# Designs tried in a protein design chat: VH-VL binders against q9v200. Part 1

Every score and structure here is a prediction.

Target 1, 224 residues: q9v200
Amino acid sequence: MMLITTSHRPTRRTRSFGHDLERVFPNSLYMTRGKKTIQELLMEAYDRGYERLLIINVWKGNPLKMTFIKVHPDDWGYLGYLYLHGVKLQREMGFRGLNPIREDMPLVVTTAKRVGLDHLAFAQVFSELTTGKFVPRGDKSLLSIADKYNTDVLAVIERHPRGIVVNFYRLDVTKERAVGPLINVKIWIMEDGRRWDYKEAFGIKVKPRRKEGEAEEGARKDSH
Structure headers, positions and changes below count from the first letter of each chain, unless a header shows other numbers; antibody chains are not in Kabat numbers.
F, E and O stand for the ipSAE by ESMFold2-Fast, ESMFold2 and OpenDDE, each averaged over both directions (binder to target, target to binder). V2 = 0.75 x the mean of E and O + 0.25 x the DockQ between their complexes.
[cut] marks letters that were taken out.

## First folded at step 1 (VH-VL)

Design c05 (framework fv_cixutumumab)
Fold by ESMFold2-Fast, scan of step 1:
Structure c05 (fold): chain C 224 residues (1-224), chain A 122 residues (1-122), chain B 108 residues (1-108)
Amino acid sequence: as target 1 above (224 residues)
Amino acid sequence: EVQLVQSGAEVKKPGSSVKVSCKASGGTFSSYAISWVRQAPGQGLEWMGGIIPIFGTTNYAQKFQGRVTITADKSTSTAYMELSSLRSEDTAVYYCARDYGDYSYYYGMDVWGKGTTVTVSS
Amino acid sequence: SSELTQDPAVSVALGQTVRITCQGDSLRDYYATWYQQKPGQAPILVIYGENNRPSGIPDRFSGSSSGNTASLTITGAQAEDEADYYCNSRDSSGDHYVFGGGTKLTVL
């Protein structure tokens, strides 16, 4: 799926987050940045057969931004960005030493059963950024979806009062709860012009910014 | 432009159910949500719930949870609101309305159907 | 009883300014939208996202909010503005919509 790295001089927390992502993104590798350039990282990703390069940036010790880059010998480029309120690491959710996902499994991206249009839009965006497979939830159980799509790993897009949460499930580890990492997204921006900000979407008392265009996303949220 | 065309007036017996339809014409059916709002004679507006048709995602007001079912048929660009266990106090005009319109700035309903009168009497 | 409170009635002289208010704790966190309803007609959206007007709504209509209160202001009221006005916002959970009780505007 992807090569994962950090900006120069990552914190311990940021390195832990990179390793956590390696454990829920199939066919992916966390690589120490060192002094490697973007071009060197792209070449490494291409040589390993990855379609994405993910760079995790930090601010004040916490992961703040995830930058997704398309890997292709003739057509590489920046795809989009996730700006984060924060993350909760797998170890903070009670999980240590998870085995990497088998490389023959897809990452399925779905939503909680009761979510608004903004969450459905982000599930599609997240699937585009990761090369995961977007599956509408409807009334299906996670186990039912996992069985139909021959996977044990799901990224589930869920509501949060201050953003959108990504919760990762590993059904080969536990069918009871998410393993993490938990990612709380406050803003996402795509290079094609699509964008979202939780303050505008949820009608939180902030003067609305100029519209970037007439998008299809709604402002409403559903209960979960 | 989008128009919402609702089904005709209904007269129902207490304890029965009613299913009101709301057909969208003009514009893309899948690009918005549809809310259902009722108004009893001489009373104010009351939100019942809504649906995002492209995914079938529903949201119901607490008062109507368990009695209301909102569905959508994408092939006919039609949303439905079914209210069961009818009582005389369910006598009202039932409106459907487009709930979004565009990206995340709208928190309102910008296009309304003309309303469907439902009378519940013994 | 309801989470959004409006006065039942207000009057304004032709050409004067009137302010219709909506109060509720959820308005600290969420903007109000405003609807105009004339007898026998479906509601019409007049203000959304605090102070935005849909196409076709006259510029004499404006919205504002402060604390737990949202206001619809009509500057230079006209005879055709006589109607019921409803505010709409989210309930305390943020998950559902709730309407105010409505305000009957009489233009004298």
Scores: ipSAE 0.000, ipTM 0.440, lowest interface PAE 15.1, mean pLDDT 82

Design c07 (framework fv_cixutumumab)
Fold by ESMFold2-Fast, scan of step 1:
Structure c07 (fold): chain C 224 residues (1-224), chain A 120 residues (1-120), chain B 108 residues (1-108)
Amino acid sequence: as target 1 above (224 residues)
Amino acid sequence: EVQLVQSGAEVKKPGSSVKVSCKASGGTFSSYAISWVRQAPGQGLEWMGGIIPIFGTTNYAQKFQGRVTITADKSTSTAYMELSSLRSEDTAVYYCARESGYSYGSFDYWGKGTTVTVSS
Amino acid sequence: SSELTQDPAVSVALGQTVRITCQGDSLRDYYATWYQQKPGQAPILVIYGENNRPSGIPDRFSGSSSGNTASLTITGAQAEDEADYYCNSRDSSGDHYVFGGGTKLTVL
């Protein structure tokens, strides 16, 4: 699905987050950034057959921003950006040593039951960013959705008082609870102009920076 | 180590075209974008355009749109910049430069420049 | 005129501090990159991503930015620092690169 990397000089926590994502995004690879440029990463992703390049930027030791880039020989480009309140790692949720998903299966993106329009909109956005398959929740159980779509992995968009949460389930690991990582989104912006900000949802209007999402912006220093 | 080696000086007549080459060595050519920047005598630097060889994508400065063509040959690790309808004002040193996204869109390696003189 | 504005010349006494400025609306969204150019030579990258130095660039060079302004500071100027300095960033569309007009630094 995608090549995953970080800005330059990532913290151990940020590297752990990249590895966690490798374990819930099917057919994906976390790659150490080193000195690689965006061009080198795009080349590597294209050569490996990936449809997306994901770059994780840091702020004071924590993942701050996830930049999604479309990989395509005739139409590559920036797709969108997730700005984060924070993440909770798989190890912090009690899971270590999970195997990456190397099998051909979809990442199903759905919502918690009885969510608002903001959550439904983000589920669609998250499916576009990841190439996942959006499935409306309705009254269905996660197990019934997984069975119908022949997958073991689901990203579930959930409510949060100050944002939107993405939580991951691995049904080949446990049917009882999410394995993580938990991603707490405060702002999302798409290159087509769609956007959302938790402060606007709570009656506080704030404008994101106009040309946010340059993948290299936080590469050697944390963005402010 | 990366080196950008440019073709030799050119003397051209007004109305003609010039094609300057930039051969990359020591690194993986398709991993980087190559930009062209010119400098007229006693004047400042002016970005003309660039190419992303892995996708064949080009981007040109508005001032040069329709007159400049940038191409790349991945098999020889060579980028080219062709400027048509030459005027005396096109007399300049033409640099190729490697674009590095790691450092917020900087040009980390430069060729030594190709002098192009346009005179009758 | 260029979208990035620099003063054409500045002087500094040997061992003193000098600040070269670059101004433009695009600097609100994009970091400035700084290049040094000596007569007859290609430009050399000295500062990128606001305040990062490539290997080989002395510690006396630093960068900063605030709002629509970026600055290159040379602390304890040396004779060898005499050169033209160019700022570089993206235009207002974000699609193209644009250079400032350059600042000629004279070390007295």
Scores: ipSAE 0.000, ipTM 0.417, lowest interface PAE 15.3, mean pLDDT 83

Design n04 (framework fv_namilumab)
Fold by ESMFold2-Fast, scan of step 1:
Structure n04 (fold): chain C 224 residues (1-224), chain A 120 residues (1-120), chain B 107 residues (1-107)
Amino acid sequence: as target 1 above (224 residues)
Amino acid sequence: QVQLVQSGAEVKKPGASVKVSCKAFGYTFTDYYLHWVRQAPGQGLEWVGWINPNSGDTNYAQKFQGRVTMTRDTSISTAYMELSRLRSDDTAVYYCARDWELLGDAFDIWGQGTMVTVSS
Amino acid sequence: DIQMTQSPSSVSASVGDRVTIACRASQSISTYLNWYQQRPGKAPQLLIYAASSLQSGVPSRFSGSGSGTDFTLTINSLQPEDFATYYCQQSYSTPYTFGGGTKLEIK
């Protein structure tokens, strides 16, 4: 599916994130950046049969941006960008030693059952960025979707109060819960002009800190 | 209308077996895991196990291992829970519940419950 | 097994009050926590899933918060139909486990 690397001089956490993605993107490879240029990476991706190059950019030690590039001998170019609130690594979700997926199977991208239109739109965007197969959720279980598309791996777009979450399931590992990584997206931008920002979508509000025992003693205001 | 309809109340003697049914309406039976949860009178909720109606795979809580068997009949969209070697402390309302998504989300639809009374 | 502890075990309140119920997990469960309401003689009903997501058809006076080990359910302005028992449940791993329940009683 894709060649995965980092910006120059990645942190340990960013390298771990790249390896996590290798374990949930079928037929993908995490490659150390070293001194390789974008042109050299694109050539290697093409020679290996990958359709995408993913570059994970770092800021202050954490993955902050995922840049997706289309790999093609005659027509490569930047496709889009995901800006992240943060990630939760597979090891932080209790999973170590997962093997990469080397079988020829699709990455199915779907949503949780009760999501907004913004989540549905992002599921389509994420499928375009990764070359995954978008499958509308409807009333289907994740298991029935996996069975229908002969896959063990699903990326599920889920709600979050402050963003959009991508969570990964590996049904060859566990049918009980997601294996991760968990990706919390705050902004996505496509080179074709489509874009989304959680601040616009969610109408950012400051929620006051609540504590135990706060009383609602006041009478409700009527007209004035 | 999506619903789970359970069989009627049962009264059993200690040492007997009971088989409770749970019939699904209004959705594709094989698309959702079904859980069984019990509640003794005046007590809280206790998970018994789950069945995958598509494959027939099951997973039981350790406490019930060796005494509980979960099965299903896809031709009539019905799941069954059989509990053997009944004891007085098995007296409870037994619920079937649909797992909203693949294991780990929430139980969004519940059956009405089946009271199982174990008394001499 | 993951142990779920609810506090308080019971609370007395009046219509219009704000009520907060706490739930604590013995280990981190991320946001894999659900809240259920059970009225006397009825099956439990799902109120909140994934710690903070309101189930379709549930009144907006109900809200959930928390992650990791500490979670809360809040009913902002109590209505007569809210007098029931409330249960938290972790869905992080098997066996699925429930809190002991919080009985909400009329004062």
Scores: ipSAE 0.007, ipTM 0.513, lowest interface PAE 10.6, mean pLDDT 85

Design t01 (framework fv_teclistamab)
Fold by ESMFold2-Fast, scan of step 1:
Structure t01 (fold): chain C 224 residues (1-224), chain A 124 residues (1-124), chain B 108 residues (1-108)
Amino acid sequence: as target 1 above (224 residues)
Amino acid sequence: QLQLQESGPGLVKPSETLSLTCTVSGGSISSSDYYWGWIRQPPGKGLEWIGSIYYSGSTYYNPSLKSRVTISVDTSKNQFSLKLSSVTAADTAVYYCARDYYDSSGYPYYFDYWGQGTLVTVSS
Amino acid sequence: SYVLTQPPSVSVAPGQTARITCGGNNIGSYSVHWYQQPPGQAPVVVVYDDSDRPSGIPERFSGSNSGNTATLTISRVEAGDEAVYYCQVWDSSSDHYVFGGGTKLTVL
């Protein structure tokens, strides 16, 4: 699928993210940036038969931006950008030492069963950026989709209070839960003019979701 | 209401292994949204993170303690445990277990619920 | 390894505003969290993600984070606010939690 690299001064976390993506993007390679220019990376990607070059830009230690570039000998160009709230690494989700995907299989991009139009639009955008295959979810299970499309790997577009989440499933690893990486997208921009911003979608910045006990604590405090 | 409770011997001899268990109630340890961590505090000193574990068994350890620390999880009992080997007087501290919260973006990482802490004294 | 620096103590009169700083190289690029530890008790998170408050924490508690300094601000301080306050970040370069040394807030 693609050649994956970083900006020239990656942190260990950014390199880990690149390796995580290599494990969920079929027929892809994470390559150390070193001194390579964009032109040299494009030539390397073309020589290896990749259709995309992904550059993970780091800002102050964390993956902040994913830049997708179309690989072509005569007509390469920037396709789009994902600006991130952050990422959760495979190791942070409990998975280490995942086997690479060596077989020729599609990356299927689908959505969670309960999502809005913004998530459907992003699923299509993400499939365009990655050369993945968009499959509408409907009432289908991830297993049935994987079987129909002869794949073990799915990128599932999910809801999040602060953005849109991409979560990866490897059915050859586990059928019960996502393996990651988890990517939380706050802004996406395509060179063709399509764009999305979580602040515009929600009108106001949304705080991270809180879980057990907090509503009860607030209610008790207010009652006093 | 989520509650975390530390338990284990309050006195450990030098060179032996410190063993503590955290029992989680009011919530499941088998949640994909949380790691579960251990933090310690020597008397009169600050907080020091020891390590965190995911219900799959995956761990992060403080590099300064990594050679001596093992954290394990028992999902059937809704518990996770700390073993710290080759203890010395410097390991005397209040030990806290805590829920290691992160949102779906993988940060910010912080501890949103804490046990009450248990004092472990290392002495002969 | 990354280091967070806090003043060891801050004193304030009741009803006034206390400001507790947390210094770190380029800390504005990190998410800073603040814990309150009353004497003899477990820590409680009072501010997370630089400026957000958990449910049940009074609006008197607020946070900011920019450049090399994060600040916890407690307005209209009450005697019950006496505690040691810790800042904390996740250091992505080494994959571990870093705590500040703690600041003891004394109310008069």
Scores: ipSAE 0.000, ipTM 0.441, lowest interface PAE 16.2, mean pLDDT 84

Design t02 (framework fv_teclistamab)
Fold by ESMFold2-Fast, scan of step 1:
Structure t02 (fold): chain C 224 residues (1-224), chain A 122 residues (1-122), chain B 108 residues (1-108)
Amino acid sequence: as target 1 above (224 residues)
Amino acid sequence: QLQLQESGPGLVKPSETLSLTCTVSGGSISSSDYYWGWIRQPPGKGLEWIGSIYYSGSTYYNPSLKSRVTISVDTSKNQFSLKLSSVTAADTAVYYCARHEYDFWSGYFDYWGQGTLVTVSS
Amino acid sequence: SYVLTQPPSVSVAPGQTARITCGGNNIGSYSVHWYQQPPGQAPVVVVYDDSDRPSGIPERFSGSNSGNTATLTISRVEAGDEAVYYCQVWDSSSDHYVFGGGTKLTVL
């Protein structure tokens, strides 16, 4: 699926998040950034047959931004960005030692049973960013969806008072509980112009904090 | 010169509803940058967050108190209020109102009222 | 529920350095804030976002946060620093502000 890495000099929490994503994105690899350039990462991703490069940026020690890049030798490009309120790691949800998924199976992206149009839109966007497969939830159980699509892994888009949550299920690990990571999205932006901001979604015309340098998109600057 | 001031009865009978108001002066409660919260401290014990409200009316409540707590905001009076129902002696505490940033992760309580003691007794 | 652990008391001689710890699972990934509460008064923030200091707070107050322990350090301690100190984080998994149990600083 994808090559996952961080900005230069990541924190331990950011590395843990990258490893967590490796465990829920099928046929994906978390790779230490080191001194690698974007061009070197794209070449490595292409050589390994990945369709995406994901870069996790940090601010004040926490994952703040996920940048998705289309991998292609002649037509690579930025696809979109997720700006985060925060993440909850798999170990913080009680799961350690999960094995990465090395088999070809889809990442199915669906929603909780009772969600709004914003959640449906984001499920489609998240599917596009990850190369996952969007499946409408309806009245279906996660087990029945997993069985129909021959997968063990689902990303479920859920409601949250401050944003949109992505929660991951590994049905080869547990039939009842999410394993994580839990990702709380505050802003998403696609290079094609589609975008969403939780402040607008809640009917709140909230301005970024002035003195602490919160960016126009609601994301703080992480580095030049 | 932002100031927060608690007001309300200092004595509440068991089973009744504790009602407090926080008056904000020197600044507007209709600020998109901040939530307004309630914290309590029983005699000789530590601090316990009760809940927070945004000027739009959106609330977050301490899960252990959620069934008994209602926080409301009145932007025309620059005030927000706490109602805690079905009180017992365990609810005897100093009650503080305070302000914190919209981003809860970095949201420390930067301005506090002086606190008001509420005793639950017959 | 996320739990923050503080020692109940710390004693230090005037002019020395006091260190107050706040223990929490993977607390280094959280933003830790510290409050000073003198007897009979409302708390005052002395350190926020792990290591930043509000305007008006003396430079001898500093903070750090790594791994499973956050620390408030008070250098050149004065009698006026006697207070109960609380650490605090936001736990995003439960939407809860969590306070430590408090540490009474005594200057002897």
Scores: ipSAE 0.000, ipTM 0.431, lowest interface PAE 15.8, mean pLDDT 85

Design t03 (framework fv_teclistamab)
Fold by ESMFold2-Fast, scan of step 1:
Structure t03 (fold): chain C 224 residues (1-224), chain A 121 residues (1-121), chain B 108 residues (1-108)
Amino acid sequence: as target 1 above (224 residues)
Amino acid sequence: QLQLQESGPGLVKPSETLSLTCTVSGGSISSSDYYWGWIRQPPGKGLEWIGSIYYSGSTYYNPSLKSRVTISVDTSKNQFSLKLSSVTAADTAVYYCARLGYSSGWYFDYWGQGTLVTVSS
Amino acid sequence: SYVLTQPPSVSVAPGQTARITCGGNNIGSYSVHWYQQPPGQAPVVVVYDDSDRPSGIPERFSGSNSGNTATLTISRVEAGDEAVYYCQVWDSSSDHYVFGGGTKLTVL
């Protein structure tokens, strides 16, 4: 799926996060940055058959930023960025010694049940960034989705009071809870101009629960 | 099965700090799926959310109580705790600890039995 | 701050249907949860996410949520249903959990 590395001079926590991602992104590799340039990383990713290059950065007011780059011999380019409040490592969730997924299986991206439009939009964005397969949740269980799409790994986009959370499930490890890492996203920006910021979203925005005929809050037709 | 149990003094003097601990058994507090919260209920009145904590230590407080409330977590003991400073008779209530889960919204899916705390001289 | 309004009490005879309302501005945009609190006991969730029922809760309990009103409906009411019922939402804009004032269901 992707080559994963860090900016030059990563922290211990940033390196641990890279290793955690290697364990939930199927057919992916965490590689020590060393002195490698972006061009050298792109060549390495291409030679290994990866479609994405992920660079994990340490940032002053936000310890982590994730930069996703499209890998192609003639048409590589930056795709988008996730700015994070923080992450919870797999070891902090009680999971140590998870094996990387070497099998050919999709990363399925879905949402918690009946989430708002912001979460649905981010699930689609996260699918584009990772080359994962977006599957609408509806009333389906995670196990039924995993069975239908022949995968043991899901990324579930969930609400958080201060952002959007990505929770990873490894159904070959546990059937009912996330293994991590937990990624708490505060801002996402795509190179095509799409963007989201939790401060703007949570200033006045509430969960859009409306499924039919509930768009009106005024006096005129709200008796329905 | 998951169980939550509140503990702490049942009587606190005005102006002092109310301190309670919730012990979680049958499940881990170090779960990325859940928050852990405190809710109170004055005698004969309704439920009031006090605050919630994630196992990382991230806290969310009721704005009306924020200046007086501190919630902390001890993952090694599978416990989380509430401290409410400068108490008055208005803080007399049954205090519940509870787990916050998510499906389409956040809700309290498991509750402790509650512990009555009386603020009196 | 966001406010949820419940009637203070509802009375029904055994076998009747009780309807408990929870009013809130644009509450249909929130996920509403309902808790049953029997006398002297801790609350128990009986309906979550507007209309979903936890395992072990009888099908007599159902919920709906649209516009400015959410409703908990208890059909074929039994004496054991006597309790105070609370609605609850998470208000993402203020980052807190809001409870209604509670409705005491009296089974006559």
Scores: ipSAE 0.000, ipTM 0.438, lowest interface PAE 14.0, mean pLDDT 84

Design t05 (framework fv_teclistamab)
Fold by ESMFold2-Fast, scan of step 1:
Structure t05 (fold): chain C 224 residues (1-224), chain A 121 residues (1-121), chain B 108 residues (1-108)
Amino acid sequence: as target 1 above (224 residues)
Amino acid sequence: QLQLQESGPGLVKPSETLSLTCTVSGGSISSSDYYWGWIRQPPGKGLEWIGSIYYSGSTYYNPSLKSRVTISVDTSKNQFSLKLSSVTAADTAVYYCARVDYGDYEAFDIWGQGTLVTVSS
Amino acid sequence: SYVLTQPPSVSVAPGQTARITCGGNNIGSYSVHWYQQPPGQAPVVVVYDDSDRPSGIPERFSGSNSGNTATLTISRVEAGDEAVYYCQVWDSSSDHYVFGGGTKLTVL
């Protein structure tokens, strides 16, 4: 599925998040950033047969950000971005040392049973970003979806008072609850122009931050 | 619901370090949506931003005060603190702690009541 | 460094409209926030993001921001509106929160 890495000099928490994602994204690898450039990461991802490169920003001064890049030898490019309120690690949900997922297993993306159009739209966006398979929920149980699509791993898009939550289930680990990580999304932006912001969705006007140099400052700190 | 309260000595001698703590109650300081800041006001004068901190420890300081200011955060105590070194009479002011939203408006939406710190002449 | 300029004082009679200006180079490209500070009290935000009003703030308070001038407008002024008013912006080029010098509103 994808090569996962961080900005330079990630925190312990950011590294843990990368490893958590490795355990819920089939055919994916968390790779230490080190001195690698974006071009070197894209070459590595292509050589390994991955369709995506995911870069996770460090928690320092900037919102936690997940950047998804399409991997292709002649047509690579940025696909979209998730800006996060925060994450809850698998460790914080009571799970340690989850086994790797079978490489032939699809990631199914679905929603909670009762969600709005914003959640359905994000489920589609998340499936595009990850190359997961979007499956409408209806009245189906997660177990019945997993059985039909021959998978044990599901990303479930859920409601949250201040955003949209992605919660991961590993039915080979437990059939009772999510294993995590839990991702709380406040803003998502696609390079094709589609966008969503939780404050606008809740009727609160939000102006773009005028701090153009903040992303550069964060990158410079991490790239020393 | 969420409240901020400043605490620390009301008197500081010239050349010493001014130390204040802000306690957050009714909500968590560990939020990706907010910075936590210090603003001061000398008697009869205007508001001056000192600096702000994110719960991760990342800081922004007023360039005019940067060499003397350190702001720190203690998420386990739901507190953040200000240290201002080498104080003079010009540092006599009411010191406020405040919450500022991160990435939305950059407005200070919740303020502490303020604490007067006097530096002897 | 970026500077915001306010008149030091404005006087109005009860029931009149007060206008408090905040001047800054190309301030219309910034989000301007306005704070009311009654004597001896902490500041309270009365207008944010140029023209939005927090819950609990009367509709008599409004704002505008274009070109080089932002304005706080207080209609049907009451004695309880006496305070010093500050404008504020975030200057992303210097990573600096800039306050105006404050305008004392006197209700005669």
Scores: ipSAE 0.000, ipTM 0.415, lowest interface PAE 17.0, mean pLDDT 84

Design t07 (framework fv_teclistamab)
Fold by ESMFold2-Fast, scan of step 1:
Structure t07 (fold): chain C 224 residues (1-224), chain A 121 residues (1-121), chain B 108 residues (1-108)
Amino acid sequence: as target 1 above (224 residues)
Amino acid sequence: QLQLQESGPGLVKPSETLSLTCTVSGGSISSSDYYWGWIRQPPGKGLEWIGSIYYSGSTYYNPSLKSRVTISVDTSKNQFSLKLSSVTAADTAVYYCARHPLEYYYGMDVWGQGTLVTVSS
Amino acid sequence: SYVLTQPPSVSVAPGQTARITCGGNNIGSYSVHWYQQPPGQAPVVVVYDDSDRPSGIPERFSGSNSGNTATLTISRVEAGDEAVYYCQVWDSSSDHYVFGGGTKLTVL
């Protein structure tokens, strides 16, 4: 599905997250960044038959970020970005020693049963970014969806008070609960102009940035 | 009992804008469970999807028609509408409005009766 | 652009079984919906999500979907089943509802 790597100086947590994603994105590989350039990574991804390059970024003062790039020998390009509140690793959800999925199978992307419009839109976006298969949830069980699409792995888009959550299921590991990683998305931006921010979506307001000099002077204006 | 009813002029001149409205009765268009769409069928030919809208105003359009199509929703009137610009004789068809359930399947479960629109001078 | 292929027509005698196919590359990985359009009427969904039936649709209508072919099966065909049948999928790669060309079922 995709080549997964990090920024040049990843934290231990970022490396663990990359390995977790390798275990829920079928036919994907986590590769140590080292000194490789974006061009070298794109060539490696193409040579291995991957359709996407995913770069996980963590910088002091910046949020955790996932950058998705379309792999093509003549027409590669940036697709979109997920900015994260945080992640919960598979080990933090009680799962260790999971093997990567080497069998060719789709990543099915669906939603939880009680989600809103923002979650449906993100499920479609996440399917585009990963090349996953979007499947409407309806009243279907995850097991029935997995059987129909001949897969063991599902990404389920769920509600969260401060964002949108992606939760991964591995039905070859457990049929009862998510294995993770759990990804809490606060902002997503697509190169085609589509975007979403949890603060705007949930009515969380921040103080507007004041221009230099406006705070130095009081101003009185007509009411309208 | 949910019913959908198309309305609008049955004759449109070439180069003008085709305008249709779908009125929903027996149910609310302001529902997170459904998209609402337009499908057309030229005489003696098959079905072609035009586009779909959510009650929030979010739209999806057939790429072949995207530059000419606008779909809008009016939740206060329980209606949604289609505008197709720069029409030609190739746009002569029966136009259907339909409901698309998102929760149960991604197909069209309730259709209007259809309205014939002829593009002719 | 994804394409669905249907035979133009199928003829059966009353009481026999009609099988209408819908061909598509790896269509078994898609959810296939089937619509019945009687002469001069709007389409009606008869099978959704490959094999499920809406309430009010007789059990003699069934569907299957595997590999490169989806099939609508109508058992114990009645004169009232005469219609054009369309298959349809949602193609996630293009955000497009794709319809087959339709199959006219004639009951003779």
Scores: ipSAE 0.006, ipTM 0.441, lowest interface PAE 14.1, mean pLDDT 84

